# VHH binders against q9y6x5, part 1

No score or structure here was measured in a lab: all are predicted.

Target 1, 379 residues: q9y6x5
Amino acid sequence: LPPKLLLVSFDGFRADYLKNYEFPHLQNFIKEGVLVEHVKNVFITKTFPNHYSIVTGLYEESHGIVANSMYDAVTKKHFSDSNDKDPFWWNEAVPIWVTNQLQENRSSAAAMWPGTDVPIHDTISSYFMNYNSSVSFEERLNNITMWLNNSNPPVTFATLYWEEPDASGHKYGPEDKENMSRVLKKIDDLIGDLVQRLKMLGLWENLNVIITSDHGMTQCSQDRLINLDSCIDHSYYTLIDLSPVAAILPKINRTEVYNKLKNCSPHMNVYLKEDIPNRFYYQHNDRIQPIILVADEGWTIVLNESSQKLGDHGYDNSLPSMHPFLAAHGPAFHKGYKHSTINIVDIYPMMCHILGLKPHPNNGTFGHTKCLLVDQWCI
Positions, changes and structure headers below are counted from each chain's first letter, unless a header gives other numbers; antibody chains are not in Kabat numbers.
F, E and O stand for the ipSAE by ESMFold2-Fast, ESMFold2 and OpenDDE, each averaged over both directions (binder to target, target to binder). V2 = 0.75 x the mean of E and O + 0.25 x the DockQ between their complexes.
Where letters were taken out, [cut] stands.

## First folded at step 29 (VHH)

Design t29
Fold by ESMFold2, last read:
Structure t29 (fold): chain B 379 residues (1-379), chain A 124 residues (1-124)
Amino acid sequence: as target 1 above (379 residues)
Amino acid sequence: QLQLVETGGGLVKPGGSLRLSCVVSGFTFDDYYMAWVRQAPGKELEWVSSIDPSGGRTYYERSVKGRFTISTDNAKNTLYLQMSSLKPEDTAVYYCARGTWYGYSDYRLTFDVWGQGTQVTVSS
C-alpha cells in the first residue's frame, strides 16, 4: 500500500470564488477532507513561477523561474510560454516528481503541469503529456487515472493541470458574475467527474488528492492604464516582461532609466533590483532584471492605447485577490478540517512527508501544514 | 472541417481603402474572439485587431487605430477588416485568426486556427 498523491491545479482559481459561487462537488470534496482558505503565493503571482514553487518549495529567486517571460544575459537565452522546453531554465531546482521517481520502485505521471514535459536534471516524468491546450480535461484525467492504476513501477505521484478559470478570468474579469458563474460551474462539474472516475477505478479510498491553484485574478479597466511610452523612449531599454510586473533591462545607464520611470505613475512602484522589498523574496537571481515596475492592483502597464484583458494577475502576493485556495482529501488528511492560511512553498514539504520523501532544501515550513495531516499532533 | 478563408486583398495606392473578409466554417463564430494578424515581408507576425464574441468590443494595435475597423456579420459567419488611409507600411499578408485565452499566455489572445492569408500591397 505505498502512499500515492495526485496534485491538481485549476489555473487562476481565486480563493474567494469558493465563498461567492456554488461548488456542490468541490464543497463535498472539502467536507470529506481539508480546506486551506487562502494560500499566500509567491511574487510575482504568475503561472510558471507559482506552479514551480508548489513542486519545489522554493521562492522564485531560488528556483529560477522568475516570470513567464525571462532573459538570461550570460547565455543569451529567452524563456516564454511558447519557448519553455530548454532544461536550462528549470535546472536550478529539483521538482518533487524527479525526486519521487528516482526512489526505489516508484514512478511519476503528469498531465500538462508546467515543466513536466522537460527533462529536468536529465530526468523527465516517467509518464507525461506534451503540453497542448486543446487536450480536454477528460483526456488528461483518463491518462492520469490509467497511469495511476496500471504502471510498473507504480505511479505514486501524479500531476494534473487545467487552464481554467484563468483563461476566462482574463477574458471576462472576476467581477462578471454571470460569465464567471457559468465557467466555475463547468469547473465544479470537472471536479465531480474527477472524483467519480477515481471511485469507479477503486482509487478514491487510498489516493491522496490535492486540488489547488497558482494564483487568483483581479479586475482590470481601460481607465487604469499606465502608458510607458509617455515616460520613456523605447530605445533606452529592452522590455523582458510587461504587466503587471515589468522587467526592464536598461540599454543606457541604469540610474538614468530609473529616474525617467520613477515618477511615471502614482499607481506603479519602480524598484532597482537591490531595493525590491525583502518580503517579496525576489532579488537574488540573475534572471531578475535590474529594474522592475510593479503596478498597483487592477492597473495595467501598456505600450499602446488599449488592453484586451478584463482580468489579470501577477501583482503583489500580499493581495487577497492574488491568493488561491487548497483543498485535499485522502488517507493522509483529516475530514472536515478548515485552516485559514499557508504559504504556497509549504505545500512541497507536506507532499514530501505524505510520500515519504526527503525534501531538498526549500523555503517551506512543515509545521504550517501539520494540522491538515492525521499522523501529526496539531499544537 | 475548420476553415478561415480571407479575401479582399489587392494593390491600392497610399491613402486608399480596402475591405478584407474572412469567411468562417466549422465552428460557432460568436463563441470566440476573432482577430486580424499581418506579416510584412521579412518581418514577424504582428497583431492588428481583435473583436470579442459579442461583436461589441473592438481592439486595435496603435498604428492602425482610427484607420482600421474590425466587425462581424454573425449571420454569415464573416469577419471584416475595413482598412482606410492605407500607408506603404501596411503592406503585408493579412491573416484571419480565431482567438482564445487557453494556454499559459497571460498578455494577449492565443490564436489556434489561422487562415491562409490575403496579400495587401500599398504602393504607388
Scores: ipSAE 0.013, ipTM 0.439, lowest interface PAE 7.8, mean pLDDT 90
Fold by OpenDDE, last read:
Structure t29 (fold): chain B 379 residues (1-379), chain A 124 residues (1-124)
Amino acid sequence: as target 1 above (379 residues)
Amino acid sequence: QLQLVETGGGLVKPGGSLRLSCVVSGFTFDDYYMAWVRQAPGKELEWVSSIDPSGGRTYYERSVKGRFTISTDNAKNTLYLQMSSLKPEDTAVYYCARGTWYGYSDYRLTFDVWGQGTQVTVSS
């Protein structure tokens, strides 16, 4: 049988949640598989960009999904969570589900993973769900497992996306132990449901499953706000994205806008596009605006209104609070092995290897994941 | 079946006070954020205030902070906006709205249910 892989994302699952909370089901999953304790994600540490990095192995500047909100100055198009269906935004890369879909005797499936309900390079998964946040995890799981089990050509790659604990992290803040304990327990229960479903269907032993996330969460506060209106008049620029990495499109001279913003707050770095630090790999794309503002960890960029969030993400990708984890189980993976750190872009070449797919050029390093795999030498 | 009904709007002099009410039906407060949003003549929709009924946390737009107070009565399924020290620039139609997270959203709440609005006019 051809290898099969299910990629599951729980949005906003910070890596250290595993250390601070109990996850009986997830720990059992890990015990029988592998764990990467820390996954260094890509900058900016946002949902759409990082999910696309997982499935492309590319930095954001390369795959073109550079934020949850984007603007293209040439076409005058906008991208947002409510306007993400135009293939224009996705076509700068080839995600793994497209590669897999194009193979003979294989097909891809998706339950609401970002970009999966859009034809990319004129290819869409054979089975997918249009994004709808109201659809339960159970329904998503049922569809995915049905497709994995009964499809022809067989589904060999599937994705499953869930919005928690991100939404709750935003609402409560990651330091709210009471509320987050409740939320994370529910997540663990969902993992239990996933495992149980796979066992019931006889998929557990033969299906490779990766459980991961796109980013973490940091604590925010009403006392840590950066108000742009205090530094610059809103008529001088167009705001493309706001916090914690603001994308600024000047309406006047860029240098003038920069000068008004550069000293706006000691808790915010202001970069001209060409001066963005190289380590971010966030420069070489036209969709990155002329000026970006990067708030320090836990600080929120606002305009004339107060923030409505107690947690946020999108900050420097070197911050531990921004890092998710990766756990995996299946024939391709060792049992009882823990690894300290990988880069999020490393997941793509690993998945390609597991599926026997030729990877597109990417920024990942297959060598970083060799120790997770039973068919590889571990250095 | 989801419904928000605002009341309490009217004409008031500068410096005066009004209390807006929004009765909610068809859903439970605790599952959502509740918000007041206003639209002044010729202006765009403007967020005014939000509350998390489950925790009681409140948020305000800068210009209304210290003057407006958002609150809920769960027993009555009612959202309130106590407005004091009203200014002419507060003149607008005030809407009650239900806020929710939309899957991939990482910053602002999405308002998916709205009331019909209530007119607030501040004039000497």
Scores: ipSAE 0.031, ipTM 0.570, lowest interface PAE 3.0, mean pLDDT 93
Fold by OpenDDE, last read:
Structure t29 (fold): chain B 379 residues (1-379), chain A 124 residues (1-124)
Amino acid sequence: as target 1 above (379 residues)
Amino acid sequence: QLQLVETGGGLVKPGGSLRLSCVVSGFTFDDYYMAWVRQAPGKELEWVSSIDPSGGRTYYERSVKGRFTISTDNAKNTLYLQMSSLKPEDTAVYYCARGTWYGYSDYRLTFDVWGQGTQVTVSS
């Protein structure tokens, strides 16, 4: 039988939560599988971009989902969480579920993973749920497991997405131990439910499962705000994305806009598009605006208003607070193995290997994940 | 005392078959990963196959998949490698090894017990 893989994302699960909180179910999962303690995600460290990087193996500049909010100057189109269904935004890459479905006798399933309810390259997931945050984890799990168990052609790749602990992280901040303990307990219970369901259905031993996340969370404060209105009049630019990486579309001369912003705050770096640091791999896409502002960790860019968030993400992808983890279990993975760090783009070639798919050109390095896999040599 | 003893190697023609055996003493391999590793002349050690005896899961290097079969016999405390459709490039010394994890290290799978090896030569 062809190998099967379930990819699960708990949005905003910071890697060090594993060290600071108790996860009996997840720890059991890890004990019987593998753990990557830190996953270096892609810049910017936001939900849509990183989820798409996971399933494409590409940096954001390459797959074209460069933010949660985007603007294309040529077509005048806008992208946002409320307007994400246009294939135009997704078609610069081929996600793994599309590749999977192009194979014979294979289908894909998705429970609200970003992009899965969109026909990408004229292909939509064989089974999918339209995104609806009100749908319970249980219902998502029920659908995914049903499809994994009873589909023809068989579902060989499935995705499951859940919005926590990101939402709570934003609300409470990652350093609120009392509230985050409660939140993370619920997450662990959901992992328990997942494992139990798989065992009950007889899938546990044969299904490869990856549990990961797209980004971490850093503590924010009302005392760490960067007010753009104090530096530049709003009539001089269009704001495409705000915090912690602002995308600026000048309405006047770019240089003038830049000069007004460059010294706006000692806690914010201002880049012309061509001057964006190479390490971000965030330059070679028309959807990246002419000027970007990058706030320091824990600082929030605002427009003469306070932020309701006590936690946020999207910052420099080298920051540990932005890093998620990866745990995995199944026939393809070792048991009881822990690894320090991989890049988030490394997940794609690994998944392709597990599924026996030829990967599209990508930025991942298969060698980085060899130690996780039982059919690979790791010295 | 921990000991692994390989047998079954020899000279075989291309397309032929061999069965390697590894007798384990001093420990129960159910608690470990058991593996076959080979080294060809002038080449580095190459992982061939592993088995998790606790779950019966088997794993193979790509070049040997479909041709080699790893298995265990608990009653005999023996690890096996059934090799079929042998190729000249399979020529090597084959080692039986015990794999384990160390909690104070980087948790890399290491082989801490090795056999003396058995020579497999595939030649016309």
Scores: ipSAE 0.025, ipTM 0.319, lowest interface PAE 6.2, mean pLDDT 93

Design t29
Fold by ESMFold2, last read:
Structure t29 (fold): chain B 379 residues (1-379), chain A 124 residues (1-124)
Amino acid sequence: as target 1 above (379 residues)
Amino acid sequence: QLQLVETGGGLVKPGGSLRLSCVVSGFTFDDYYMAWVRQAPGKELEWVSSIDPSGGRTYYERSVKGRFTISTDNAKNTLYLQMSSLKPEDTAVYYCARGTWYGYSDYRLTFDVWGQGTQVTVSS
């Protein structure tokens, strides 16, 4: 049997939710498999960039999806949540589903993972759903399991994406125990349904399943706002992205814009592109704007308005609140093993190994994940 | 009172060995990542190595992997760094630090407790 892998993301699932809430179904999944308690993701800690980093093993500057909102000065193209289908944005890297389905006698399937409904390098996922947030988890799961069972050539790599707990994390904030408990209970039930469906269809014993996320969530407050309109006239720049990492394209002299912003708030760091800290790996791409503003954890950059968000993400990737977890189960993985941490870019070379694929050049380190795998010497 | 105290630094010739120790008081290793971070003269902080709370998994920056070994003695609340095959570029102040799973390939970290550092000098 060819190796098969299902990669599942629950958006915005902060690592410490596992310690602070009850997950009977997810804990059973972990008990029979592996857990990485803490995954260090990539800066900026946003949805599109981190989902692409998982499937390419690359930092954002290297794969070109550098934010959820982008501008490319050479082509003058814009990218957003509602304008994400131009292959131009995605073509700076080769995601694992493209590599997989170019192998002899293999297909890839996708239920809503970012980029899977785009023809990247003229190659679209063999089976996919066009993104539509109103499609239920049950329908996404039904399509994925049908494709895993009934496709020729066989589906060997599948992705499944769900918008929670990110949406509720923004709405309530991670510190709202009552509302987040209700939301996280629903997510645990979905994980239970996933496992039960795989068992019922005879897939559970021979399918490798990774359950992970792209980022965490931190608490915001109306008491922690940074008002850009108090510091600089809006006419002096074009705003490409706002919070918590603002992307600023100056309309006047760049140094003048920088000087107006640099003392705007003690709770915000202002970087010229060449001065962005090396540890972010966030400098060497034309889509990164000449000036970025990085808010401190829990602070919100606004344009003289209140904020409706009670939780947010996108902050410094060193912050534990920005980090997700990873759990996995299947024939490739140990049983009952707990691992402290990996980098999110390490997931890609691990998945390539499981599937027998040659990885493209990437920033991941296979050695960081060896201890999860039954066929490897633990480092 | 939380304290981390590094010892074992000194002058060593290229190819030599040195063992750093970090004695910890005010907490135990049970729930914490522990790390070594270094700073060469005029350079930024660089993560060197870390060890997870269980003591079972160790991580190394690429240039030190295979030459350095991090370990703990939980009974003595002591973190160690065994350094072998030392090179002139290993010359730095070495800090012991307590972290929350952050100490891989990026020595620019937010660690919440730091030692005072110990000087390591590698020269002929």
Scores: ipSAE 0.000, ipTM 0.110, lowest interface PAE 20.2, mean pLDDT 89
Fold by OpenDDE, last read:
Structure t29 (fold): chain B 379 residues (1-379), chain A 124 residues (1-124)
Amino acid sequence: as target 1 above (379 residues)
Amino acid sequence: QLQLVETGGGLVKPGGSLRLSCVVSGFTFDDYYMAWVRQAPGKELEWVSSIDPSGGRTYYERSVKGRFTISTDNAKNTLYLQMSSLKPEDTAVYYCARGTWYGYSDYRLTFDVWGQGTQVTVSS
């Protein structure tokens, strides 16, 4: 039988939460499997882009999901959380569940993973839930496990997405130990529920499970705001995305807009598209706007409105606060192995290997994950 | 004294079968990975298979999957490698080794005890 893989994402689970909080269930999961302590995610460190990077192995400029909010100047289309169903946005890459379904006697399942409710390259996940944040983890888990257990063709790849601790991180800030402790305990309990469910169904020993996240969370403050309205008139540009990486579409001369913004704040870097640092791999896509603003860690770009967020993400992907973790368990993975760091794009070729899929061209390096895998030589 | 002793090697025709044994002395399997590693003439060491005797989980290099079976008999302190459908490419000296995870971070599976090896030759 083909290997099975369940990919689980807890949105906004910062890597160092593992060091600062107790996770009995997750630690047990790790103890019986593997841990990558830090996963360097892709820039920008946002939900849609990074989740798509996980399942494509591509930088954002390559897979085309370059932000949670996007604008295409040619088609005049908009992308957002409330408008993400147009395949136009997703079709610049082939996610792993599509690749999986193109194989014989295989199907894919998804519980609200970004892009899974969209026909990408005219292929939609065999089983999926339309995104609805009100749906409980339990219901998502029930559907996923049902599909994993009872589907024909068998589900060999499944995804499960959960919005915490991201939402709470935004609300409370990652430094709120009291509230975040409660939130993270709940996450650990959910992991416990996941493991228990898999054991009850007899899937635990045979199912490969990856638990990861798309990004971390940094502490924000009302004392660290960058007000664009203080630097440029709103009529001179269209705001495509705001904070902490603002995407600016000039309505006047780009240079003039740039000049008005370049010294707006010492805590914000302003880049013309062609001057975006290469290390971000965030340049070669038409969906990236002519000017981007990148706030320093913990700074929030605002207009005239104040931000209620006490935590945020999307910052420089080299920042540890932006990094998630990866834990995995199952036949493909060693037991008791810990690894310091991988790139988030490395997950894709690893998953392809586990599933016996030929990966599409990607930016991941399979060599970075070999030591996690029992069928690889790692010296 | 820690010791691993391999036996069972020999000359076989392609498509044939061999069963390798590795008798362990000086320790028990419980807290270790046991592995088979091979070295073909002029080639580097190549991992073949591992087993976690504690859980019984087995692992194989992709080229030997479906053909080789690793197992243990704890009562006999013996590690086995059942080889079937042997190919000329399987010709090598086969070593048994004891493995354990080592380190504080970026753990590595290290093999600290090795046998002397047994020659397996697959030839027409």
Scores: ipSAE 0.011, ipTM 0.234, lowest interface PAE 9.3, mean pLDDT 93
Fold by ESMFold2, last read:
Structure t29 (fold): chain B 379 residues (1-379), chain A 124 residues (1-124)
Amino acid sequence: as target 1 above (379 residues)
Amino acid sequence: QLQLVETGGGLVKPGGSLRLSCVVSGFTFDDYYMAWVRQAPGKELEWVSSIDPSGGRTYYERSVKGRFTISTDNAKNTLYLQMSSLKPEDTAVYYCARGTWYGYSDYRLTFDVWGQGTQVTVSS
């Protein structure tokens, strides 16, 4: 009776992989549901910020997770992918699983979605797994399906996160067709397993399922390096985050640091915080540092060292290579409908509508997703 | 059984050399980056060097580039770090680690399997 939603992310799944590789299971999922061909994500196009934007409907400046590496000057706290558990970082917004499980007779479950193992506003997901990249997709899926079937109060919102194809995209680059074909085939098999498990448990016809991602991936090269040490002595600044969007905290006069950096490379834009383009919605948070450096697509900022990546993301969110897709199936969604584009922040108000939740103030536009839903007039 | 065992640490004078070894069991190099990571007294972990799954590409942190050389011997399942022109600042426990790109994204590798470490001390 109460509507249920499973939100699934395959990290780093670039939208055009759907056109360039074979996905029999995912294409069958799409055929029975809806597809959004491109999702315009938020700047910077990194994992923590974009996963939090999906579940809050907010730009990064508004939800406070502005990068994978952050520094807060007032509290002297640091955030990183290995130091992400302090609620301080997450408390500038209320994610949908918190809102959901505070409703009468509802709970939330999570298999490793970023932030679900943190007590945000003193509230942690009702059922969750502590993040551990060594836990198999099968084990994550087993826990999620068990919780969807066997919880009191019932689980009405669940999240499932998987690290691929992001990990392989960094390792090989998106242009390595042989290795990426093998990786993407494995992911399609996991989607087949997910659908089969839901069918066997009697959930498939009455559970809404969204399969999406946080960002894409672009090809990098040892021929496209920006050596920051050649332009400025490292003693003049503190480096908060490096590539492809560097976050620079000056140790000397800010204008002097800016002037040393502004002509460092023609393949890098240097912004004072107040001059960051308005279209990025990336200015109004204390965690955004006084100077940011934004590399051109496929360029890597380094500190006179080798780059370890053959693929990367985090670039300008207008780049098609940074965009994921969204597919959905379930009683709330049309069948066989394709939509060209939405903004990633639009997913949150759509999910709130499906679940009957009042959305918190956010940057999403419900009208952008109305055509995906059976209960809405599309024109 | 996954196991990484480091050897070759010791006391050396500034300007000297050491060769660290890491014997690997329970997986093949073909699927993983291998790395050296160090921790100086009272400091955080610092990535030193990595080598790709095929052994053909090597990567170095800025303070060791040109002084250290990472390599593998796939027949022995062994990772090496040849350290030259050693400085007092290189004093640390050196860990062998298996690198993957799994996890939340970062500009560097994520390390999921670690050795117990070997002490390198550079002093006069």
Scores: ipSAE 0.012, ipTM 0.411, lowest interface PAE 9.0, mean pLDDT 90

